# VH-VL binders against Cytochrome c oxidase assembly factor 8 (COA8), part 224

Target 1, 167 residues: Cytochrome c oxidase assembly factor 8 (COA8), of Homo sapiens (Human) (q96il0)
Amino acid sequence: APERGAERRDTAPSGVSRFCPPRKSCHDWIGPPDKYSNLRPVHFYIPENESPLEQKLRKLRQETQEWNQQFWANQNLTFSKEKEEFIHSRLKTKGLGLRTESGQKATLNAEEMADFYKEFLSKNFQKHMYYNRDWYKRNFAITFFMGKVALERIWNKLKQKQKKRSN
Key: E = the ipSAE of ESMFold2; O = the ipSAE of OpenDDE; V2 = 0.75 times the mean of E and O plus 0.25 times the DockQ between their complexes.

## First folded at step 21 (VH-VL)

Design nl7 (from ng1 with light chain E55N; framework fv_ebronucimab; at its last look DockQ between E and O 0.58; V2 from the best seeds 0.73)
Fold by ESMFold2, look of step 21:
Structure nl7 (fold): chain C 167 residues (1-167), chain A 122 residues (1-122), chain B 111 residues (1-111)
Amino acid sequence: as target 1 above (167 residues)
Amino acid sequence: EVQLVESGGGLVQPGRSLRLSCAASGFTFEDYAMNWVRQAPGKGLEWVSGISWNSGDISYADSVQGRFTISRDNGKNSLYLQMNSLRAEDTALYFCAKDSRFFLGQGHFDVWGQGTMVTVSS
Amino acid sequence: QSELTQPRSVSGSPGQSVTISCTGSSSNIYAGYDVHWYQQHPGKAPKLLISGNSNRPSGVPDRFSGSKSGNTASLTISGLQAEDEADYYCQSYDWSLEGWVFGTGTDVTVL
């Protein structure tokens, strides 16, 4: 006969704070900012008797969170890549190396970096207009369904209160 | 089982119109974006148009912009493509494809129909 | 017409590995959008093979794998089998077109 064995939790990587939602939470809750997107994720509660309307709302919110996190993670990565490329291009035009004699990355002064920031914002203006439009489309749908779920829950509470009072 | 069945294809002359239909079954149609994809004989896949779950987000390939109109009827579990001002270049097998997401842009096409053939010729 | 670039064809013997590349642009793959892969046998509808760069749907054998780095995605078929002879298409979203773009397609031949 096999002996009972205890399971051990995996240890987190050294120096990193691990966000860990409660296993049996009955509520949605908000975690710390994501490393790449800088957005705070919502960790959604899934009740045992989730209505079809509640399920649709949860799925809409989950999809929108994933979309939003992906957009800002991609933008942050693109910003970093284009910044490095800009610096490299301007250093090359000056005949300078990518690193100083001490091995540190060479950089540009504040006036030169202002050119990068202006170009990046201008180049990405249309992309951010599309993002804002899509954000409103998604959140209008979510708000609409939040209202429908709220009404459904009120109706169910009133129905249950009437039954309880009659007993 | 999950199914998509296209219909409405046929032979038409240039400049005429056709309306394609796609009947969906086996899944909650109103929870997913839908797309049309076409494939000219012997050629690759070309995305034509997509529509979000609630019709609030619609997009078209440049090649069909202004001539084609995508629509859906969630009450009938049906997707449509109204094709006006047809050209010889529109000759293709037209597929209905289910998106994995409510909205356009981050999903994938997980279920495909068998297609309906549209031939535009004099 | 915007397209993702794929090799026209690749071939391999049974049991070998083949890799199909998919190269995009600054408004699709380089912008960070996921790449999806579809398999199409002659006369058949396309079938989803890989989603989200590397995720295999239920029913897709382990010999199919995907990856993405920078502006290029790759589909690898390890342990090539006769049934893998088909056309393969990559796909990504393009924010500037506000639409989906497919790759040019790759004909995989098993020798």
Scores: ipSAE 0.709, ipTM 0.883, lowest interface PAE 1.0, mean pLDDT 87
Fold by OpenDDE, look of step 21:
Structure nl7 (fold): chain C 167 residues (1-167), chain A 122 residues (1-122), chain B 111 residues (1-111)
Amino acid sequence: as target 1 above (167 residues)
Amino acid sequence: EVQLVESGGGLVQPGRSLRLSCAASGFTFEDYAMNWVRQAPGKGLEWVSGISWNSGDISYADSVQGRFTISRDNGKNSLYLQMNSLRAEDTALYFCAKDSRFFLGQGHFDVWGQGTMVTVSS
Amino acid sequence: QSELTQPRSVSGSPGQSVTISCTGSSSNIYAGYDVHWYQQHPGKAPKLLISGNSNRPSGVPDRFSGSKSGNTASLTISGLQAEDEADYYCQSYDWSLEGWVFGTGTDVTVL
C-alpha cells in the first residue's frame, strides 16, 4: 500500500494569494478567502503618481494585511493540530481506534469537544488579547494616514482649481 | 548605502547610566521598527529592546525591563538606548538592528551596525 | 525558556552537508512565528542568512536553505565551504514575551 505521504501541513505557506487583479484596474481588489487564514486578501492599487503619504499608507495597509493573514493562518493551523491531538488522545483513552467499523474517522461527541474548545480558548486568551491590542494600534495608524492622504488630495484639488482660474 | 552606526559605548561603573545612539542612513528611517541586540563577550545574541516606526510599540527583554529605555528621533534618523542602573551582566557589544517592517514581531533584522562596546566594571 | 535551543557545535568536511536545528516553544515557533537565521563571523556583526523560514536574501548562496516543522526549524548548509565557518543563530518572535528571541547559537567548523 503506497504510504500516502504525510501532507506537510506544518507551514502555512506565505502564499501570497495568486489573485492578480486586471492590470488596468484603478481600484483595490478583494480576493477569495485564503485557505489557511480564511481572510480575504486585498490587492492594493498603486497610482502612477503615488504621493509619499499614499505610498506609506499603502505599505502600512499591506503590512497589516500580511500580519493578519499570518496570525490567523498560524492560529487556525495550531487549532487544527491541537484539535486532532485532543481527539486522538481521547479516543486512545477510551480504547477506541481512529476509525470506526465503517471506516469513517472516529469523532468525539459535542460534550467532549466542548472541553477542548474551553481549554483552547483559555490557553490562547492572552495571545488574542495581544492580537486585539496590536490590531487597534495598526488600524489607528492606518486611519490616521488615511486622513492625511484625504487632506492632501483636497489641497491638491484646490491648488488645481486656483491655477485654472488664474489662466 | 544602508548603514547603521552605533556610538556611546564605554567603561562605566555598576549603578551608573549610559546612553547609546544609533545613526541610520541610506533608508527611510521612519518606515521601520528598530531594535537593540547585545552580545556579551564569547556569548550569543540577546535581544534587548524594540521600537516600532512611530514609537507606538515598545518592548523590552525581561533582563533590562525597568532599567533601559528605547527611543527614537525620526527627524534625526536616530535610535537611542538609555541604560540606567547598569550591572556587570550588561557588559556586551550592543548592536543596532533595523527591522524589515513598520511594526515589531513580523519582520527580520536585515541591517546591523558594527556595535558599540559597553563594559560595566568596578 | 527565553532562548531557542540550538546545538552548541556542528562540524563537517568541505563539500559535506550540515544541518543546524532550532527548537522553540508553544509561544514562538510552534505558534507559527517565522524563523530567521543569521550568520556571524568572528569580530563581525550578524548577517541575515534566511528570512521567513526559507527565504534567502540576495547575495546569500543557494547552498543555504531553511525549513520549519512543528516547533523546530532547520538550517542546512550544503556543500560546506571554508568561509561557512561561523556562528549561526536562529531567531523568532515570542508572543508571550512580546519580543524577539534568539537561539543559543551554533558554532560551525569546517574540518
Scores: ipSAE 0.846, ipTM 0.940, lowest interface PAE 0.6, mean pLDDT 92
ESMFold2 (binder alone), look of step 21: mean pLDDT 94; pTM 0.959

Design nl8 (from ng1 with heavy chain L104I, light chain S96T; framework fv_ebronucimab; at its last look DockQ between E and O 0.42; V2 from the best seeds 0.69)
Fold by ESMFold2, look of step 21:
Structure nl8 (fold): chain C 167 residues (1-167), chain A 122 residues (1-122), chain B 111 residues (1-111)
Amino acid sequence: as target 1 above (167 residues)
Amino acid sequence: EVQLVESGGGLVQPGRSLRLSCAASGFTFEDYAMNWVRQAPGKGLEWVSGISWNSGDISYADSVQGRFTISRDNGKNSLYLQMNSLRAEDTALYFCAKDSRFFIGQGHFDVWGQGTMVTVSS
Amino acid sequence: QSELTQPRSVSGSPGQSVTISCTGSSSNIYAGYDVHWYQQHPGKAPKLLISGNSERPSGVPDRFSGSKSGNTASLTISGLQAEDEADYYCQSYDWTLEGWVFGTGTDVTVL
């Protein structure tokens, strides 16, 4: 397994606070932003008598969250790595060291960095187009099943009212 | 028991068509992406095509694009591969493989069939 | 056709360790996609050995381990046994293909 998630059940002895849903929770929880993806993960509640339709919806949402988390974690890491490589390559070409006289990391001016940003966007354009298409495909399925679950819950309430009236 | 059983292989002449089927049992077929993988005699594994749980996402290897069509019938727990304009290079054992996920790209192939042999020769 | 690069063959004596490399490209392993490993005995269907770079399914002996770093994944078989003689394939997703790619395969021989 890649090292890609927060430690949900880990409670530090002192000085460190990690998100951990309450043990007796009846609700989904939204955790803090993931370090690598910057996305807030949902911690899904699994009720004791989850219907098959509710289970499918939860699994679709879980899979889509994992997919989304992985995509942005990878893109953020790639951006950072390629940015550093670009800066180091340009400094080397200019005959400059990686550090200033004060010991700080040397960098490039805004005009030079604009070349990096343009190159990165251009190289990743098609990948992001595929991501957007896939994001919509996944979320249309989720939305459809959210509607089906809502109708199922309304029907169950009506069935329960009929039983109550029958005594 | 989770099982995938391929059928429809055989000997065909170049340029002809063949339809492969894969019957699934022992799991909720409609919740998983499905794939075809082939292996030419004495060669390695080659992914051929994949289809998402709801058929909304379909992909093909370049070598078969435009000639093969993947489809599924969730009501019959069945996966299909329509193979048109067959070539000698399509000669292989064709496996049906279950993805671990609904959509293509994140999962792995956790269940495989035993394969059906397709031989394209004059 | 896109392939992940593996050594053609690797051999070892019983009890030794062997390592199989799997090298990809900027559109698959380097792009951060997981690597999965499959074992195939002669005349048999492939079976899942390692998923998600390093996860071992139930029923797979703990002498099999996997890892990934950069553009390379590795499968290690520690304490090699006679039944480990088989072909091994790595697999990753390729975003430019919008599909799966397998490695070239490695024949493991137990001397």
Scores: ipSAE 0.724, ipTM 0.885, lowest interface PAE 0.9, mean pLDDT 87
Fold by OpenDDE, look of step 21:
Structure nl8 (fold): chain C 167 residues (1-167), chain A 122 residues (1-122), chain B 111 residues (1-111)
Amino acid sequence: as target 1 above (167 residues)
Amino acid sequence: EVQLVESGGGLVQPGRSLRLSCAASGFTFEDYAMNWVRQAPGKGLEWVSGISWNSGDISYADSVQGRFTISRDNGKNSLYLQMNSLRAEDTALYFCAKDSRFFIGQGHFDVWGQGTMVTVSS
Amino acid sequence: QSELTQPRSVSGSPGQSVTISCTGSSSNIYAGYDVHWYQQHPGKAPKLLISGNSERPSGVPDRFSGSKSGNTASLTISGLQAEDEADYYCQSYDWTLEGWVFGTGTDVTVL
């Protein structure tokens, strides 16, 4: 009897996309969509002379990205699990098997699935509201620090110009 | 060395107030969320409150909601817990815990203080 | 329930493996939030043992391992040693509470 390979339940590996930008890149890189979150990860460039403000901005961006990746990966996994459970439950109630006579995975019609989507959205409404709130808070902080970094860079450029004029 | 030192614990009567402090050292305090966790004698750990790096997010356990106030002073590398309307069930060792992240709910508690004992008794 | 469910106690002989379960709800572990584990010796502060379901901080022996499946996380201690006698707590974030939740704690005894 062939050992039914234990379906490794794909726990969303905390694996940051192994996409490594070229070492000589001076720019942020966007990776392919993550298979769990469907979000494109950004690899942030680290300048050699990164200021403390730039570093803090980068860390805030990285943490926010990871937060987004984790949220959507988990949400998509939950959605997929609940969808499958719903389908199985409905098929069982109908006295139908999980597979058709042709060996295909049995599916529900669009009307039946509409009930699932409605229920899922209703159930997760509050979670999405919290996500949206937190998303705005995080992005506001990031935007604020982007402004600070921009001002710092302008100031540094002005100081350099003054020093060149004095020599 | 990364260190958290709690203070302000003591014996108080029910209905009174107490303010706990946590002094942080050895890390950039303003880059991390901070938490209070308590442990009643012979009991498990109970999360009490959390505050984000910039105080933009604050959360409380239901057991302390409306009575306790978490705050921080990033200039002093200090975390505070104002405890009002204390009850006997608030008797616990109170730990200051550093989050690994800027915001609450994403990290883990990587550094703990030794705790300060709060006893609420008549 | 605002707490993650753990067995009250687990015991094993030196060199054996023991497993501690941590069962959550739809608003924490099942929702995909990570589980963290802490070790607490008597009279000491908790120490981070496992982060992010399975990651070991530096200085934590490889005999400690974490896993997560569905609504349950597990801490496995392989090759149990006398020094492993302690209380163990799981932790997760609960989105409905907008706060952290700890497990009920497990007393591990080495026989």
Scores: ipSAE 0.844, ipTM 0.940, lowest interface PAE 0.6, mean pLDDT 92
ESMFold2 (binder alone), look of step 21: mean pLDDT 94; pTM 0.960

Design ol1 (from ok4 with heavy chain E105D; framework fv_pabinafusp; at its last look DockQ between E and O 0.36; V2 from the best seeds 0.64)
Fold by ESMFold2, look of step 21:
Structure ol1 (fold): chain C 167 residues (1-167), chain A 124 residues (1-124), chain B 112 residues (1-112)
Amino acid sequence: as target 1 above (167 residues)
Amino acid sequence: EVQLVQSGAEVKKPGESLKISCKGSGYRFSEYWLGWVRQMPGKGLEWMGDIYPDDSDTEYSEKFKVQVTISADKSISTAYLQWSSLKASDTAMYYCARQGWHYDDSGPWGFDYWGQGTLVTVSS
Amino acid sequence: DIVMTQTPLSLSVTPGQPASISCRSSQSLLHSDEKTYLHWYLQKPGQSPQLLIYKVSNRFSGVPDRFSGSGSGTDFTLKISRVEAEDVGVYYCSQTEHVPYTFGQGTKVEIK
């Protein structure tokens, strides 16, 4: 249900495989889905020869991932709690129990649940609007630093070739 | 941890071709020059040449430039040393070694990590 | 080609005593960036070479502080303040100032 739950479609989501000794990967890699956010965390590789610019990019990506994971974990928890509270409140108003005669958890019909979804979306519209704005700002910054890192790597390549061929 | 792992020992006859390999791990393989160094039995070290895997740019010692071919496949972090026709005088230990550098220019520009060596024996 | 000449070619030393190896290059190893591209390697018996000292005096990671390097221009020295049993092997100086890269002949260090 989250609008930006699938952010990987708007980025370059390709994780790199582990091919290093077991203790430390030589590449970024993607872990299993987090139970609460339902997002797959990226585990970032720290190269031996990491420049300050590369470190800044890595930390920005880590911070953005943490921010995104926390947002969706909180939203999923809030959604689940408000859904149960809505069901409980409506069943109590109708004078019904929280369990059916068979002992299963009582639920509301589809029309009644539609009221919940409509109310939830309305209440959280502004919150998701600010999330989307911040998501785009963060991803723009990440893309900008990715470009700077690429340029730095080109310069390092050229410096090495000049030194190799210098008299 | 930076590691260079070379292919196993070879026993060959004169005139045969050979391609030995060096696989790098624990670092960004394509961003470092990788060199080949020969050590003849009981002798010292000789630089043969090196390669920049990102674009396969190579530099050869004049002594070796017509005798061997240096290549790399950066997609599998592997460099190669190849002979089209081996001679008995090619009997030696062959090392690959990474030419170290650092973003702040404090790096060695020498060979900071070495493979375990590949013994090539050429006899009739 | 830059010729690297080591002295002595063989050295027998009592454990715990100092050792010194000289390396001379046929031309200056000083680059226009004011750095000198002279390095020292140790090849222990049956092993690959390992970097000890780079750019004259910088100790590589994991190298004990009993190893030190000095020199400038064309004359360089590797010193071992207290030779230990695990220090035996062949020591090479090397230059990466000019292609082709070259090594000294090696200095075999052994315990008496």
Scores: ipSAE 0.675, ipTM 0.881, lowest interface PAE 0.9, mean pLDDT 86
Fold by OpenDDE, look of step 21:
Structure ol1 (fold): chain C 167 residues (1-167), chain A 124 residues (1-124), chain B 112 residues (1-112)
Amino acid sequence: as target 1 above (167 residues)
Amino acid sequence: EVQLVQSGAEVKKPGESLKISCKGSGYRFSEYWLGWVRQMPGKGLEWMGDIYPDDSDTEYSEKFKVQVTISADKSISTAYLQWSSLKASDTAMYYCARQGWHYDDSGPWGFDYWGQGTLVTVSS
Amino acid sequence: DIVMTQTPLSLSVTPGQPASISCRSSQSLLHSDEKTYLHWYLQKPGQSPQLLIYKVSNRFSGVPDRFSGSGSGTDFTLKISRVEAEDVGVYYCSQTEHVPYTFGQGTKVEIK
């Protein structure tokens, strides 16, 4: 029985381009778009006096970023593969080669590609719905922790001010 | 690395106005109290006041409250010490210094980083 | 205002010998958070002050182990276990418990 070669699912390499901001930066940095996800990574600043709440927020933002990068990297890879397969299949059905007489890559017309997009969106509809739901949940959590951190900062300032006045 | 860089030495006449600066880098400038400390020639250190750059909340020593104005521009991470009318007695070294703090503390745990100082000379 | 009194005001020390500086505050520096807001600074000749010890006994980053702080309430001590040539300067105690923040008179440490 011939060993069915395990189709190596080409998972997008998890190598988010580690944009390294300047060492002296005291703010978050936005890197160039990732080649797979097309999302711009954010390098989060780590303050000297990071509170546990600030750390939790930073970690949540980082995890959410990584989740987004992985989702879109995989989605873009899947889209590209399925698009290419669709084009090849349709050209073959038409008796056309993969290259034109001029040596250019043969393309389908806009109407034929519209069928692909419709089919792709239909096929991935549930996946996108789950993504959107999780996106909202994560962003809500981030926003909530941002509020808490903002309150903590206000409180820390007020404590110091109160000490100054109590004398 | 946390750094405080002050403006250069100043030579002024009595009655002139002066504004010196202190630029912070390497930390969240808006979230730390920044103090000014005077040192007269051959004398000790005197706290003048401090500012919280985020909201420009300011505290003064009573000795300096009428003599100077402390301000900050958080957009460029810079604090200022200003005189409207200098006196000969204002001749001194002026230091900006960051008040270090921890989230578990109720107040500053000291001046942890200092500028290089600005020498102000007021002479006729 | 809280008066910070240092003793001695000058100290001449042989290299390798220990040194001790006392600081007394006119009021308790113990806060309601159970922390004591007394600090020690060194100003080397021609330089800005630098933080040595914060909250009585905590060494600031980069401060050598030969420096130690102790005390409670109103009486505090800075100790140098082995004085080195680089330790020359004026030492200040300071309080940040009460506004205005105040400094001691300074203790000049010289090498014999």
Scores: ipSAE 0.778, ipTM 0.908, lowest interface PAE 0.7, mean pLDDT 92
ESMFold2 (binder alone), look of step 21: mean pLDDT 93; pTM 0.951

Design ol10 (from ok4 with heavy chain E31D; framework fv_pabinafusp; at its last look DockQ between E and O 0.47; V2 from the best seeds 0.66)
Fold by OpenDDE, look of step 21:
Structure ol10 (fold): chain C 167 residues (1-167), chain A 124 residues (1-124), chain B 112 residues (1-112)
Amino acid sequence: as target 1 above (167 residues)
Amino acid sequence: EVQLVQSGAEVKKPGESLKISCKGSGYRFSDYWLGWVRQMPGKGLEWMGDIYPDDSDTEYSEKFKVQVTISADKSISTAYLQWSSLKASDTAMYYCARQGWHYDESGPWGFDYWGQGTLVTVSS
Amino acid sequence: DIVMTQTPLSLSVTPGQPASISCRSSQSLLHSDEKTYLHWYLQKPGQSPQLLIYKVSNRFSGVPDRFSGSGSGTDFTLKISRVEAEDVGVYYCSQTEHVPYTFGQGTKVEIK
């Protein structure tokens, strides 16, 4: 029985381009768009006096970023593969080669590509719905922790001010 | 690395206005009180006041409250000390200094980082 | 205002010998959080002050182990176990318990 070659699912390499901000930066940095996800990575600043709440917020933002990068990298790879397969299949059905007489890559017309996009969106509809739901949940959590951190900063300032006045 | 960089030495006449600066780097400028400390020639250290850059909340020593204005621009991580009218008695070294603190503590634990100082000379 | 009184105002020390500086506050520097807000600074000749000890006994980052602080309430001491040539300068005690923040008169440490 011939060993069915395990189709190596080309998972997008998890190598988010580690944009390294300048060492002296005291703010978040936005890197160039990732080649797979097309999302711009954010390098989060780590303060000298990072509170546990600030650390939790930073970790949640980082995890959410990594989740988004992986989702879109895989989605873009899947889209590109399925698009190419669709084009090849349609050209073959038409008796056309993969290259024109001029040596250019043969393309389908806008109407034929509209069928691909409709089919792709229909096929991935549930996946996008789950993504959107999880995106909202994560961003809500981030926003909530941002509020808590903001309150903590206000409270820390007020404590210091109160100490100054109590004397 | 935390650094405070002050503006250069100033030579002024009595009655002139002056604004000196202190630029913070290597930390979140808005989250730390920044103080000004005067040192007259051959004398000790005198706290003048401090500012919280995030909201520009200021505290002054009573001795300096009418003599100087402390301000900050958090967008460029810079604090200022200003005189409207200099006196010969304002001749001194002026230091900016960060008040260090920890998130689990109630107050600042002293001036942990200092600028290089700005010498102000007021002479006729 | 809290008056910070240092003794002595000048100290001449032989290298390798110990040194001790006393600081007395006119009021208690013990806060309601059970911490004491007394600090020690060194100003080397021609330099800015630098933090040595914070909250009585905590060495700041990069401060050598030969420096130690002790005390409680109103009486505090800075000790240098073995004075080195680099320890020359003016030492200040300071309080941040009460506004206005105040400094001692300074203690000039010189090498014999």
Scores: ipSAE 0.791, ipTM 0.915, lowest interface PAE 0.6, mean pLDDT 92
Fold by ESMFold2, look of step 21:
Structure ol10 (fold): chain C 167 residues (1-167), chain A 124 residues (1-124), chain B 112 residues (1-112)
Amino acid sequence: as target 1 above (167 residues)
Amino acid sequence: EVQLVQSGAEVKKPGESLKISCKGSGYRFSDYWLGWVRQMPGKGLEWMGDIYPDDSDTEYSEKFKVQVTISADKSISTAYLQWSSLKASDTAMYYCARQGWHYDESGPWGFDYWGQGTLVTVSS
Amino acid sequence: DIVMTQTPLSLSVTPGQPASISCRSSQSLLHSDEKTYLHWYLQKPGQSPQLLIYKVSNRFSGVPDRFSGSGSGTDFTLKISRVEAEDVGVYYCSQTEHVPYTFGQGTKVEIK
């Protein structure tokens, strides 16, 4: 699995605090995991002297983040709902209650839960395949514009140096 | 909000070394030339030199070229002006200032934002 | 080196009256891009310089419209249509056409 896909299986708890980047930062910031998507949002810096190309890259990155966070927020909700329904169904079939004697939420062992995970992956295979395709398409586009911005910045640097020494 | 904040006033003896700083915020520090300007007591403004923090390319006034060193650390958005051996004649106010520019060439190419100044006093 | 010469070196102005400051460069400040790199700064008492006018006639952000600049080649003028108490200080012209960058001697503007 690619390193960029590692966050798709995050089990980390959602953060409850609102992250606020330093006011005078001139860099993008990575915030704590979002409660619903489990993804770490990027807080984008908007420079005062932003070119149209830089703006296009920033907006593409923002749109991709929003798309990605919405996808995983929806998938996490669907996963949680279907997991509870599966557990409820299997406990009912065994004649067991939804709560243990201590009042804790009843669960199934790892072997019993393996059936759920297999069924969930099978059911959602095509949806995740289209997600992966679109993820790669978006990342290719972002990489392309990152290259164009890098070249633009080099050119602006050279223009300034030429102007400094032009007479 | 573009802001340049300089280090505090200094009182020194002749022959001592000194390094004063200028920290930029609210803009991409490494993308703008940053200049140093001297103002002797009761006198006008003198350009000393400037630096492009991205690669530390420097331009010096010939008058100051061997007297001071201009440097920058872009990782902390800070530029420096330093003397290896101060003279009484170095007593002055020292300003840092950003050389403005814009991607569409409409910018000033003059000093659009200035630090508050650092007073350096060198006396026996 | 481009020498920048200001006249007068001192002005005493009645509030509400106009003021005019001249700046002459020892050589043309016109660049090959057809822009002229002549700027005006104000240093109020006890403060850092601040940009007023850049490239002859462009007002910097936040500068009142009573300030205007004009000129070409080697002769430039800063005008204040109605001098106010907040306008006191020393005015400098400056060029960034050729390194080393240079400033005029300054014009001290005071209220009568």
Scores: ipSAE 0.641, ipTM 0.866, lowest interface PAE 1.0, mean pLDDT 86
ESMFold2 (binder alone), look of step 21: mean pLDDT 92; pTM 0.947

